# VHH binders against RNA 2',3'-cyclic phosphodiesterase, part 9

Target 1, 188 residues: RNA 2',3'-cyclic phosphodiesterase, of Aquifex aeolicus (o66967)
Amino acid sequence: MKVVRAFVGFFTSKSINEVAERIKKEVDLKIMGKWVEPQNVHMTLQFLGDITEAQAIEVIKNLQEISKKNIPFRIKYKGLGVFPDVKRPRVLWIGVSEGANKLTNLAKEVARLNAKKGIIPKNSKNFVPHVTICRIKSYDRKTLNELLRKYRTVEFGEDEVNKIALISSTLTSVGPIYTVVEEFYLGG
Below, E stands for the ipSAE of ESMFold2; O stands for the ipSAE of ESMFold2 at other seeds; V2 stands for 0.75 times the mean of E and O plus 0.25 times the DockQ between their complexes.

## First folded at step 4 (VHH)

Design n11 (framework vhh_nb_b201; at its last look DockQ between E and O 0.48; V2 from the best seeds 0.00; counts 0 for: pae E 6.1 > 2)
Fold by ESMFold2, look of step 5:
Structure n11 (fold): chain B 188 residues (1-188), chain A 118 residues (1-118)
Amino acid sequence: as target 1 above (188 residues)
Amino acid sequence: QVQLQESGGGLVQAGGSLRLSCAASGFTFSYYDMGWYRQAPGKEREFVATIDSGGETYYADSVKGRFTISRDNAKNTVYLQMNSLKPEDTAVYYCAKDYGDYEPWDYWGQGTQVTVSS
């Protein structure tokens, strides 16, 4: 059975799309890895992993239902963080201040409806709203610590969350290619 | 659930070679970056090598030119070829699945001991 690697989420606006490139230049090779290209910067509500076409159809139905029951809302992007923690940093990300609870509730609803169809999230049940800017492969510890402290209270911009999508990814030699399978505007 | 099983460690004389293997299960192996890390007695765990899902490799300076990481996606296995071993390479070597922004928790194997004698 054919499977596709997919997630539920949305792409960010240009307010933060270039942040990864700016931070990459600022650290000047002291933090190396896969930095996210502007066109690929996104918010993940639920990572699905491998799903079949039949599962994708069910997810699409659930997203349509969710979109009708939710209205657009504002989020503000603030601060930098890492997963899992500063001792073992593997993912560098931009956080969310305003709207974090609404994102969390939306992610919970997505997970709830998909679970009814046996589609269980591959990401942590402890949803932390974030936008990945680098998958870290190697780093200078002092540089990373200084970067996190410098940006602790920096606001990068804001977005209106007005749609949700099922997005598939294909890994290529030049990085991932993301394809919007279906998207739905909030509010119907 | 994620399972990582390291093998191939042992006692070797300085200048010798070892090949470590890590069998992985419980996730779609080809989608994730894999790595080798090590922990010497009394030290923190440190990065050794990473191979991304596309096959690109990254190495700690201390092992460049001596160690080679590779992967076989058909066998869900990652390897670490260690040549020109030195006593300072003595450590427990851990296979790891990179955290990724989808799975914020670490996944490590139980480790395999490498001891390099002089």
Scores: ipSAE 0.025, ipTM 0.418, lowest interface PAE 6.1, mean pLDDT 85
Fold by ESMFold2-Fast, scan of step 4:
Structure n11 (fold): chain B 188 residues (1-188), chain A 118 residues (1-118)
Amino acid sequence: as target 1 above (188 residues)
Amino acid sequence: QVQLQESGGGLVQAGGSLRLSCAASGFTFSYYDMGWYRQAPGKEREFVATIDSGGETYYADSVKGRFTISRDNAKNTVYLQMNSLKPEDTAVYYCAKDYGDYEPWDYWGQGTQVTVSS
């Protein structure tokens, strides 16, 4: 493993992992794309891109330090949104209401410590807490707008954020394969 | 490093056909979804067709039944066969590569102009 495509994040709970499948059935082919499989549903705190083994070791050290300084906290999943915007929707995601500020602070701490080691992703954006449920390939505009309106204030579930991980992403012809490289429990 | 190069655009009469090609380099082509988008002057860039890494195809309603997207993984090329062209198909056509599993944007080529006269 000289270089690995990686991100810092965590996998979500059973309650949220099946939302993509339920919404896919509801829209009945009027929104098509790559719907996230239950085992792949996750929160990304920082996408790293291709990193070297030496960089992975530094990230792991940083995550261990962060895990000791942060305690578990609750988040609530609420609302649907799209990136980059409704005119050019590419990603359909579930938002975070309660705990969004704590997630943002955690993501900023991850990015800050990684930056101190020279690990700065080329396409770094301001963090927005979200869980991707579909990478959109085609859509009926009316159906998408109605879906976003219907679910604007709907709560999908909740999680306790109790761990953070360095996760590798291996892209294949049939989709990504995620492997936990190293995982740390908050407060431990 | 990633490069997408479109070709095959031109001037054609209504009812005619064109085949667009997009030569890709700098990534493992077979791992990524590839697509075509178009943009007419003064309008937003709109979806035309996508072919996923598994070979499944998706089309905008406006082109369904007239356009066919295909890929040749051995040649790292994606194609758009455009039949029964209409004046409203006039646009710059862009090849797009999915960034994979994280980024909420695609990588775009420089585009190729398609003009359909009435």
Scores: ipSAE 0.189, ipTM 0.532, lowest interface PAE 4.1, mean pLDDT 87
Fold by ESMFold2 at other seeds, look of step 5:
Structure n11 (fold): chain B 188 residues (1-188), chain A 118 residues (1-118)
Amino acid sequence: as target 1 above (188 residues)
Amino acid sequence: QVQLQESGGGLVQAGGSLRLSCAASGFTFSYYDMGWYRQAPGKEREFVATIDSGGETYYADSVKGRFTISRDNAKNTVYLQMNSLKPEDTAVYYCAKDYGDYEPWDYWGQGTQVTVSS
């Protein structure tokens, strides 16, 4: 049985897709890991993990219904943070100020409809709106703490959230290729 | 169901070597980053090493040059070769699975005890 690695979300606009490269240069090898390429910068509403083709079809149906029930809205990107916490930082991310509640509600709606179809990703917990810019593998603690303080209140840009998609990846000899499986514009 | 099973721990004299293995099942192993963490009694779990899906490796400073993480995608197994062991390396070692590029969570094995005597 074939499975696909997938998430529900959208790619960010060009307004913030270069932030990872700017910060990578600023920290000058003091924070190392998998820095996200500009074309891969995205917002995840629900990470699905490995799903079957049949499950993907159900997710697509759910996204179509959700898109009709929601109108476009603005979000503003602000601040840097880490997951799971500053003692064990594994993911460096950009936060959301304006529109965070609307993103959270949209993510809850996605999760609720998928759960009705038995699509319940393991270990999913409270949704925190964020855009990953680096999956940290090693870091200098002082450098990371200073970076988080410096950027706590910095506004990086904004987006209009006007569509949602099922996005998958496939492993190739040069890494994953992200594919928009299907996308739907929010109804208005 | 994700399963991670560590093995290869034991008692070893300082300066010795040990190789840990972690057999993985329940997911498409080659898609995910894998890692090793360790925890001594009364201390917080700390990072040891990771290897990404493409084979690039990262190490904690305390083990760099002495430990080598590797993976065998055909066997769904990640390894930690530990050389020049020190008493400070004494801990329970846990294999960990990252959930790929999307969200920050781990699956942990039950751990394997490594004890390094002076």
Scores: ipSAE 0.067, ipTM 0.471, lowest interface PAE 5.9, mean pLDDT 85
ESMFold2 (binder alone), look of step 5: mean pLDDT 84; pTM 0.848

Design n12 (framework vhh_nb_b201; at its last look DockQ between E and O 0.78; V2 from the best seeds 0.00; counts 0 for: pae O 5.7 > 2, grease 24.6 > 24.2)
Fold by ESMFold2, look of step 14:
Structure n12 (fold): chain B 188 residues (1-188), chain A 118 residues (1-118)
Amino acid sequence: as target 1 above (188 residues)
Amino acid sequence: QVQLQESGGGLVQAGGSLRLSCAASGFTFSSYDMGWYRQAPGKEREFVATIDYGGDTYYADSVKGRFTISRDNAKNTVYLQMNSLKPEDTAVYYCAKDYGEWEPFDYWGQGTQVTVSS
């Protein structure tokens, strides 16, 4: 049985992708790691991990159902944060202010429908709306703390969330390649 | 079910060497970054080393040049070779699976104790 590494989500707009590049340049190698390329910057609603082709079909059916029951909504990107916490920063991300609760509800519905089909990824209960810009490998602590403080209240831009997709990743020696397997427009 | 089991810890004299192993199961091992963290009693866990799915390695400054992380994808195992050990390296060492680029939480093993005497 063939497996696909996949997630449910959507890609961000060009304006947010440029913010990621600006932050990378500002820290000037004092935060090192896998910085997300502009074309790969995205919002994850649910990371699925390795799923079978049969499971992918069920996820696609669930996304179609969800798209019919939801209308497009605006989100605003605000602030920088890290996961899991500032003492162990592994992921640097852009946060969401307006629309965060709608993203959370959408993610919960995706997880609920997939769970009905036996698709239950670990750690989905801790959903925090975010856009990853760097997977940190090493960092200067003062630089990171100053960056987080500087950007705590900065608003980076906005998107209209008008579609959801099943997105697969193919890991290569130079990083992931993301492919939209199937997408559905929200229709309210 | 993700399972990580560390082994190879023990008591070693300062200047000595020790090799930790972490056997992994329950996921496509070759597709994920792996790492080692450590925690001294009463302190927070701290980063030691990571190795990505492509084999690139990264180290905390305090262990750079002394520790080497490696992986064997055929055996689903990640290793930490620790040389020139110092008393400050005394800690429980945890193997960790990076969930990937999207999830904030790591999976952790049970840990293996490393004690470095003077």
Scores: ipSAE 0.151, ipTM 0.504, lowest interface PAE 5.0, mean pLDDT 86
Fold by ESMFold2-Fast, scan of step 4:
Structure n12 (fold): chain B 188 residues (1-188), chain A 118 residues (1-118)
Amino acid sequence: as target 1 above (188 residues)
Amino acid sequence: QVQLQESGGGLVQAGGSLRLSCAASGFTFSSYDMGWYRQAPGKEREFVATIDYGGDTYYADSVKGRFTISRDNAKNTVYLQMNSLKPEDTAVYYCAKDYGEWEPFDYWGQGTQVTVSS
């Protein structure tokens, strides 16, 4: 049985791809972990986990259908947050202000169509639009709290969401390698 | 089903050493970051050390130079070697499968008590 670890999402534009590097320099080793490389910055609409080739084909069909029914839209990146919470911060992320509702609706449509084909990820959670910039391994609490407060309402940039993709993830010793399996432009 | 089981805790004198082990099952161990956290009486759980799937290690400043985290992917086990123990290291030590953005839950073991007498 051949499986691929995959998610539905899209890669972000140059406007946001360098934010992780800028924040990393600002915190001066007081927040350490896996800082996301510019080429790997992305938005996840649905994490799928390990899926079979047959499941991947169904996801691709669903994304093609969704792409025909949705048109491009703008999003604005704003604020920093952490998952799961500030007491145990594991993931540092950039939030979405304008366009968050459209992203949420898009993610729900992806999840709904995939669920109809029996593709339902384990540990599914409510969708929160975010772009991960660091997987935190150690941190100075004061520095993290000051960082979150400083950037709570700061705008980092914007994107046009004009495509969605099925993306595979291969873990290597030097980090994840993301490969676009198939992508579809919104509106045709 | 993710399962984590710690062992190796106990009572030790200041300056002594202990090695904690955590046996993991129910997930692809080699693909996940593993960590150790501790909780002293009346305090919140704090970070101790983590080792990523690539073998890079990170430590809390309070344990750096004294503790060493390691993993054995063939045995699905993560270890914490604790040297030069201090009374302030007294805590319940928890093994964790790290919070994954894709799997948004930390998984914790039941914990193992470490008591350092002066």
Scores: ipSAE 0.188, ipTM 0.532, lowest interface PAE 4.1, mean pLDDT 87
Fold by ESMFold2 at other seeds, look of step 14:
Structure n12 (fold): chain B 188 residues (1-188), chain A 118 residues (1-118)
Amino acid sequence: as target 1 above (188 residues)
Amino acid sequence: QVQLQESGGGLVQAGGSLRLSCAASGFTFSSYDMGWYRQAPGKEREFVATIDYGGDTYYADSVKGRFTISRDNAKNTVYLQMNSLKPEDTAVYYCAKDYGEWEPFDYWGQGTQVTVSS
């Protein structure tokens, strides 16, 4: 009956972690919402939502198996985008150029193994590698359009993807607290 | 499976009020942001209001001061109190479960029609 709110992913490097705060300052309240704090900046491979402790144990077993089958790889962070689209921007994110296909394949492998355990993937067919920096609640259209144009080709940094984790989310009055439940280094 | 069911729409005279309700199931309601969106005939869907899991609210400029979003976590229900209605508020209103930073996509209800006559 106990559930854990969780996702599979990894936290980003230090240089990328502060992009949300820099962009928040740059837009000066013209884009409002839940801006991601540096310690919470991450790449999500699969949202699990609410899962039981038994399901979490199965996910951990699957991540261990996946870690043995995958070698570390480089990714490059480039550009800003929004979901679901520019006419209804709800999520502002940093994109991935180099390594995007490898991230997509890793996410599909995670979703496939978890589906065998009855953990139904919500977005396995729609995975787009990204790092969320703001959940938008209100915005000035001109400011958002200028921001997206300005940063279209900007490279924010890079990361070596060398581990994957089950990360839990505990909601508090001041925002989410993310806790690494279990992590595994790629390369067996 | 996430399920969102809107109700409370209808026909109302300009200047009147309506209260929309959205019953939610299939997820831990108290842990998610909820919202209302609307789509007028021939127009694109637009944001109306959001309430986060901690109770903070956000509104589109066009509805500020007239609409109030609220939630009742014990009943798994989100509400939209709509006052001082105008003909331009005529639309299908959709309840939404916002995933934000953990998922790139939202889930939508089937909508409820609000028609404001002049």
Scores: ipSAE 0.129, ipTM 0.504, lowest interface PAE 5.7, mean pLDDT 86
ESMFold2 (binder alone), look of step 14: mean pLDDT 83; pTM 0.844

Design s07 (from p07 with Y103W; framework vhh_7pa5_2)
Fold by ESMFold2-Fast, scan of step 4:
Structure s07 (fold): chain B 188 residues (1-188), chain A 122 residues (1-122)
Amino acid sequence: as target 1 above (188 residues)
Amino acid sequence: QVQLVESGGGMVQPGGSLRLSCAASGFPFSSYEMSWVRRAPGKGPEWVSTISGSGDYTSYADSVKGRFTISRDNAKNTLYLQMNSLKPEDTALYYCAKDLGEWSYGTEFDYWGQGTQVTVSS
């Protein structure tokens, strides 16, 4: 209707987009859930939830402002983790080593500007840079523990963060469909 | 207008069973993962179980695994929780919750309505 489910973020490079499929094959049904398809692999800087068209316009203005004030930077993908923790793992993710502080600062700037316009997501958490690869529905504990240990210090690739976008999410019974509403290149 | 209405709670003795229901309206129910979350007296919210939009995938907290079964009827926009072998520590207000999807850190849910009380005693 007059609201859109949205987040601020960017899609990751081809090298990282295949990691979910590779790990899914490796665990061979011992970790089951919604594995993120290559086209849907992304970094979220701020989840907005349901916003109005007027709010979307304000977010777009804020992202344009941010893009002018920030230059491209490198990040490295490293390690696997789970949210909220290993006792009740619900989200399997790839971490960020180098560049994590720059991502965190970018996310904080997005949140600060959006908050100035009254756009404040419900249940906001402290930002942790991560790329989700599986929303876990069942797991073998030994397999999960071995997987996290094996990949704790493994580098999966790197990206140049050179753009930020407002992305809409349309939920379907088989998963989300993402559409770029507007994107801006860093460097102005 | 999103609405979730829980029912089916009550008082049971240890070892008893209850079936909770959640009637959903105002959103495309089959497109959302649904969860049950409970709040025991004096404690924070505890995630209990999640079911995928299609119903093909389920997950459970270790404390309820093997005793509780989550299910859904997408034609009726209804979520269920079958609770068997109930223990005093299962005493809580039970909420049905619409999952935030891939952006959840595992415990963030929209709570709609007052929940349904489950008391396991004597």
Scores: ipSAE 0.079, ipTM 0.462, lowest interface PAE 5.2, mean pLDDT 85

Design s08 (from p07 with Y103F Y105W; framework vhh_7pa5_2; at its last look DockQ between E and O 0.12; V2 from the best seeds 0.00; counts 0 for: pae O 7.8 > 2, placed apart)
Fold by ESMFold2-Fast, scan of step 4:
Structure s08 (fold): chain B 188 residues (1-188), chain A 122 residues (1-122)
Amino acid sequence: as target 1 above (188 residues)
Amino acid sequence: QVQLVESGGGMVQPGGSLRLSCAASGFPFSSYEMSWVRRAPGKGPEWVSTISGSGDYTSYADSVKGRFTISRDNAKNTLYLQMNSLKPEDTALYYCAKDLGEFSWGTEFDYWGQGTQVTVSS
């Protein structure tokens, strides 16, 4: 059975795509890891894992239905956070302030329709709107704490969420390669 | 078809050493972070250690730091855990685990093997 590693989401604007590089330069090796390249900066609404071609077709139908029932909306990127927590920081991310509730509702609708077709990811988690900028391998605790404090209320930019896509992820030794399988404009 | 097969467990006395191995197949091994996770009798799973796909970065739980060393051989699709200065508290079933890649929130795994038993007692 042929499978594709996939997620539902969208790529962020060029201004936000450069934030990872800017913060990487600011922390000057005091936080090290896999910093997200500008072309790979994205918002994930639902990670699907490995899905079959038949499952991909069903997801595409669901996204088309969702796109017709939802209109574009604005979001603001604000603040930095870490997963799973500050004591064990593994993932550094940019948060969403304005529009977070609309993103959460959109993500829940995606998950609900996919679940009705039996497409339920093995590692499903409660949706938290975020944009990953670094997968942390080592860090200076003082630098990390100061970074999180400094950027707690900083706005990094804004986007209009005007489309949703099924995106495939092909992992390579130098990082993931994302390919848009199908995308739909909201209000289409 | 993803497969992870752990081996190298056994019984040792406190202060002893063991080296665990995990043979991986069915996915591009060098592209994924790999971890060791353990489960002691009557307890939930405890993350032990992680290594990056390239092997350049490693991290450890405080309980094993300085005693355990994680490593990988990408040419052989094999993950290792060298365990030194073993304590009774290290008694557990040890699993190797494949992460979710860039979609992991740091402690999530999309596949675990069957595990290999490590018992530290005198």
Scores: ipSAE 0.335, ipTM 0.634, lowest interface PAE 2.5, mean pLDDT 88
Fold by ESMFold2 at other seeds, look of step 5:
Structure s08 (fold): chain B 188 residues (1-188), chain A 122 residues (1-122)
Amino acid sequence: as target 1 above (188 residues)
Amino acid sequence: QVQLVESGGGMVQPGGSLRLSCAASGFPFSSYEMSWVRRAPGKGPEWVSTISGSGDYTSYADSVKGRFTISRDNAKNTLYLQMNSLKPEDTALYYCAKDLGEFSWGTEFDYWGQGTQVTVSS
């Protein structure tokens, strides 16, 4: 039985794809980790973990139905944050201001339909719209706190959310490869 | 109980070499990425290197590329860092760490040991 590591989401436009590289340069190794390459910058609506081919087929059916019930909408990227918290930061991310509620509702619908097919989330956290730019391994606390304060109100750009996809993840020696398994445009 | 025990540190002259080891227990070692992180006195943590669970993928901080080599022996549950051409700026307390980079947000930097001291001085 083959298993694939996957998530539901979409890739960001060029409006913010280079932010990770700019922030990486600004902090000059004072925040260490896996900085996300421009082609891999994405929004995750639901992390599925390892799923079977049969489960992937059910997710695809659910995404098709969801895409017909939703129309494209705008989101604005604002601010930097960390998970789980500033005392133990593991993920540095860009937040969403405008459109955050629409993203949250979309993520809830994805999770709801997948749960009806026995496909449940692999993490316990409530959905928070975000775009990961670094998976932190180590950091200087003063540098991180200053960075978060500096960027708290900064707008990085915007996107039109017009499609959702099932995306597979494979880690290679060069980093992760994300492959679109199937995608659907919102609005049918 | 997860345990990570570093060893192999010491005092060396500039240009010298050291091999660090990290003995891991209490978890399925080959399923996890592992990292080396260092901290000089009075400084924040600095990521050094990461290796995938299978050992097929490695990554290094720019400051150590070409001089340091990360490796692992999954049969012995041991992580290694071969450090060559050591410089005074490599002086630090070196930690191995269980990396959870496959999990989405909320990931914790779960366990690291007390570290092993590397001192590079004339």
Scores: ipSAE 0.014, ipTM 0.196, lowest interface PAE 7.8, mean pLDDT 83
Fold by ESMFold2, look of step 5:
Structure s08 (fold): chain B 188 residues (1-188), chain A 122 residues (1-122)
Amino acid sequence: as target 1 above (188 residues)
Amino acid sequence: QVQLVESGGGMVQPGGSLRLSCAASGFPFSSYEMSWVRRAPGKGPEWVSTISGSGDYTSYADSVKGRFTISRDNAKNTLYLQMNSLKPEDTALYYCAKDLGEFSWGTEFDYWGQGTQVTVSS
């Protein structure tokens, strides 16, 4: 039976989707890896992993329900961070200041409804609002530490969160291809 | 159903070597980064090493760098960890983990095997 690698989330506005390219240029190859292309910059509310078509249908039904019960809200993007931590940086990301609690509550609701249908990814309990800009493969420690300090309080932009989607991911030799499977506008 | 089955653990004297294996099934193995994670008695999980889907990129925790080598055989859906110059501090339950890669946020793995015990003592 075929599975699809998928997540629940949304793509960011143009105001921040090019930050990865700007920071890539600033670090001048001292942080190397898979930098996220502008069209792929997104917020993940829940990573689902590999799900079946039947599970995808259930997720879509849950997203429709959630979209009817939530209204659009603003978020502000602020600061840079890494996962899992500065001693082992694998993912460089943009954080969220305003609206982080609303994103967390939305992610919890998504996870709750999916869990009722037996869709329980192991990592859903540790939601941290963020936008990935680089999957780090190698780095100069001084450069990374300076970058994190420089951008700690920098605001990159803002978005109106007005829709949620089921997005599939196909990993290719040149990076992921994301396909919107279904999307729903909040408040509708 | 994702399955990860570790093997190759055992008891070894300090300075010795072991090679761990992890048989993977239930997912497109070559499309995923894979990791070894260990859990010493009374401690939480500690990341050990990661290898890319194609095997062209590897990384290691500082504590094992130069002593451990991660590898994979995509034709056999098998992940390996060659452990040399073993120390008592390497004693742990070693897990093979399916790495979340691009979706990592706060936690890096979505599936773990049952683990294989490595004990380094005289």
Scores: ipSAE 0.067, ipTM 0.462, lowest interface PAE 6.0, mean pLDDT 85
ESMFold2 (binder alone), look of step 5: mean pLDDT 83; pTM 0.833

Design s16 (from p07 with T50D S59Y; framework vhh_7pa5_2)
Fold by ESMFold2-Fast, scan of step 4:
Structure s16 (fold): chain B 188 residues (1-188), chain A 122 residues (1-122)
Amino acid sequence: as target 1 above (188 residues)
Amino acid sequence: QVQLVESGGGMVQPGGSLRLSCAASGFPFSSYEMSWVRRAPGKGPEWVSDISGSGDYTYYADSVKGRFTISRDNAKNTLYLQMNSLKPEDTALYYCAKDLGEYSYGTEFDYWGQGTQVTVSS
């Protein structure tokens, strides 16, 4: 059976794409891990995991329907946080302030329509709008705590959410290669 | 179908050593970052170590750094964890896990093996 590792989302703008590199340089090896490269910075609305070609076709139909019913909207990127929490920090991320509710509603609509077609990811989580900048493997606790305090209310940039895509992920030894399978403009 | 099979666990005295193995099948092993995760009785999963697909980059939890060594043999589709200077607090069920990568919130993995028990006691 042919399967594709996929997610629904979009790639972020130039202003956000370089934040991971800037923060990585600032912490100077005090936080180590997989820092997201500029071309790979993205927002995930729903991670699908391994799906079949037939499931991918259904997702594409759902995204087309969603794109016709939703119009573009603005989001602002603000603050740094960690998942799951500061006691076990594994993922360093940039949050969303303005537009978070609209983004959450869009993600819920994607999940609802996919679920109606029996496409329900095994590792489904409540949607939290975020952009990952580092998958943390090692950290200095003091440096991480100071970083989170320093950037708690800092604005990193903004985007217009004007399209949604089904994106495939091909993992390689040097990192993921993302390919847009199909994308749709909101309001189009 | 993805399959992960752990082995090499057992009972050992404090200061002893064990080598865990994980035989992987059903996916392009060398393209995936692999992890070792452990669960002590009554506790949630604790990440232990990661290795890049190429094997060039390795990472360790502070609790095991300097004592454990993760490695892989991509020709044999096998992941290893060499555990030295074992302590009673290392007692846990050890799982081989295929990383979700960018989609994990730190404790989620695509697939887990069934686990291999490590008991450190005098």
Scores: ipSAE 0.075, ipTM 0.453, lowest interface PAE 5.1, mean pLDDT 86

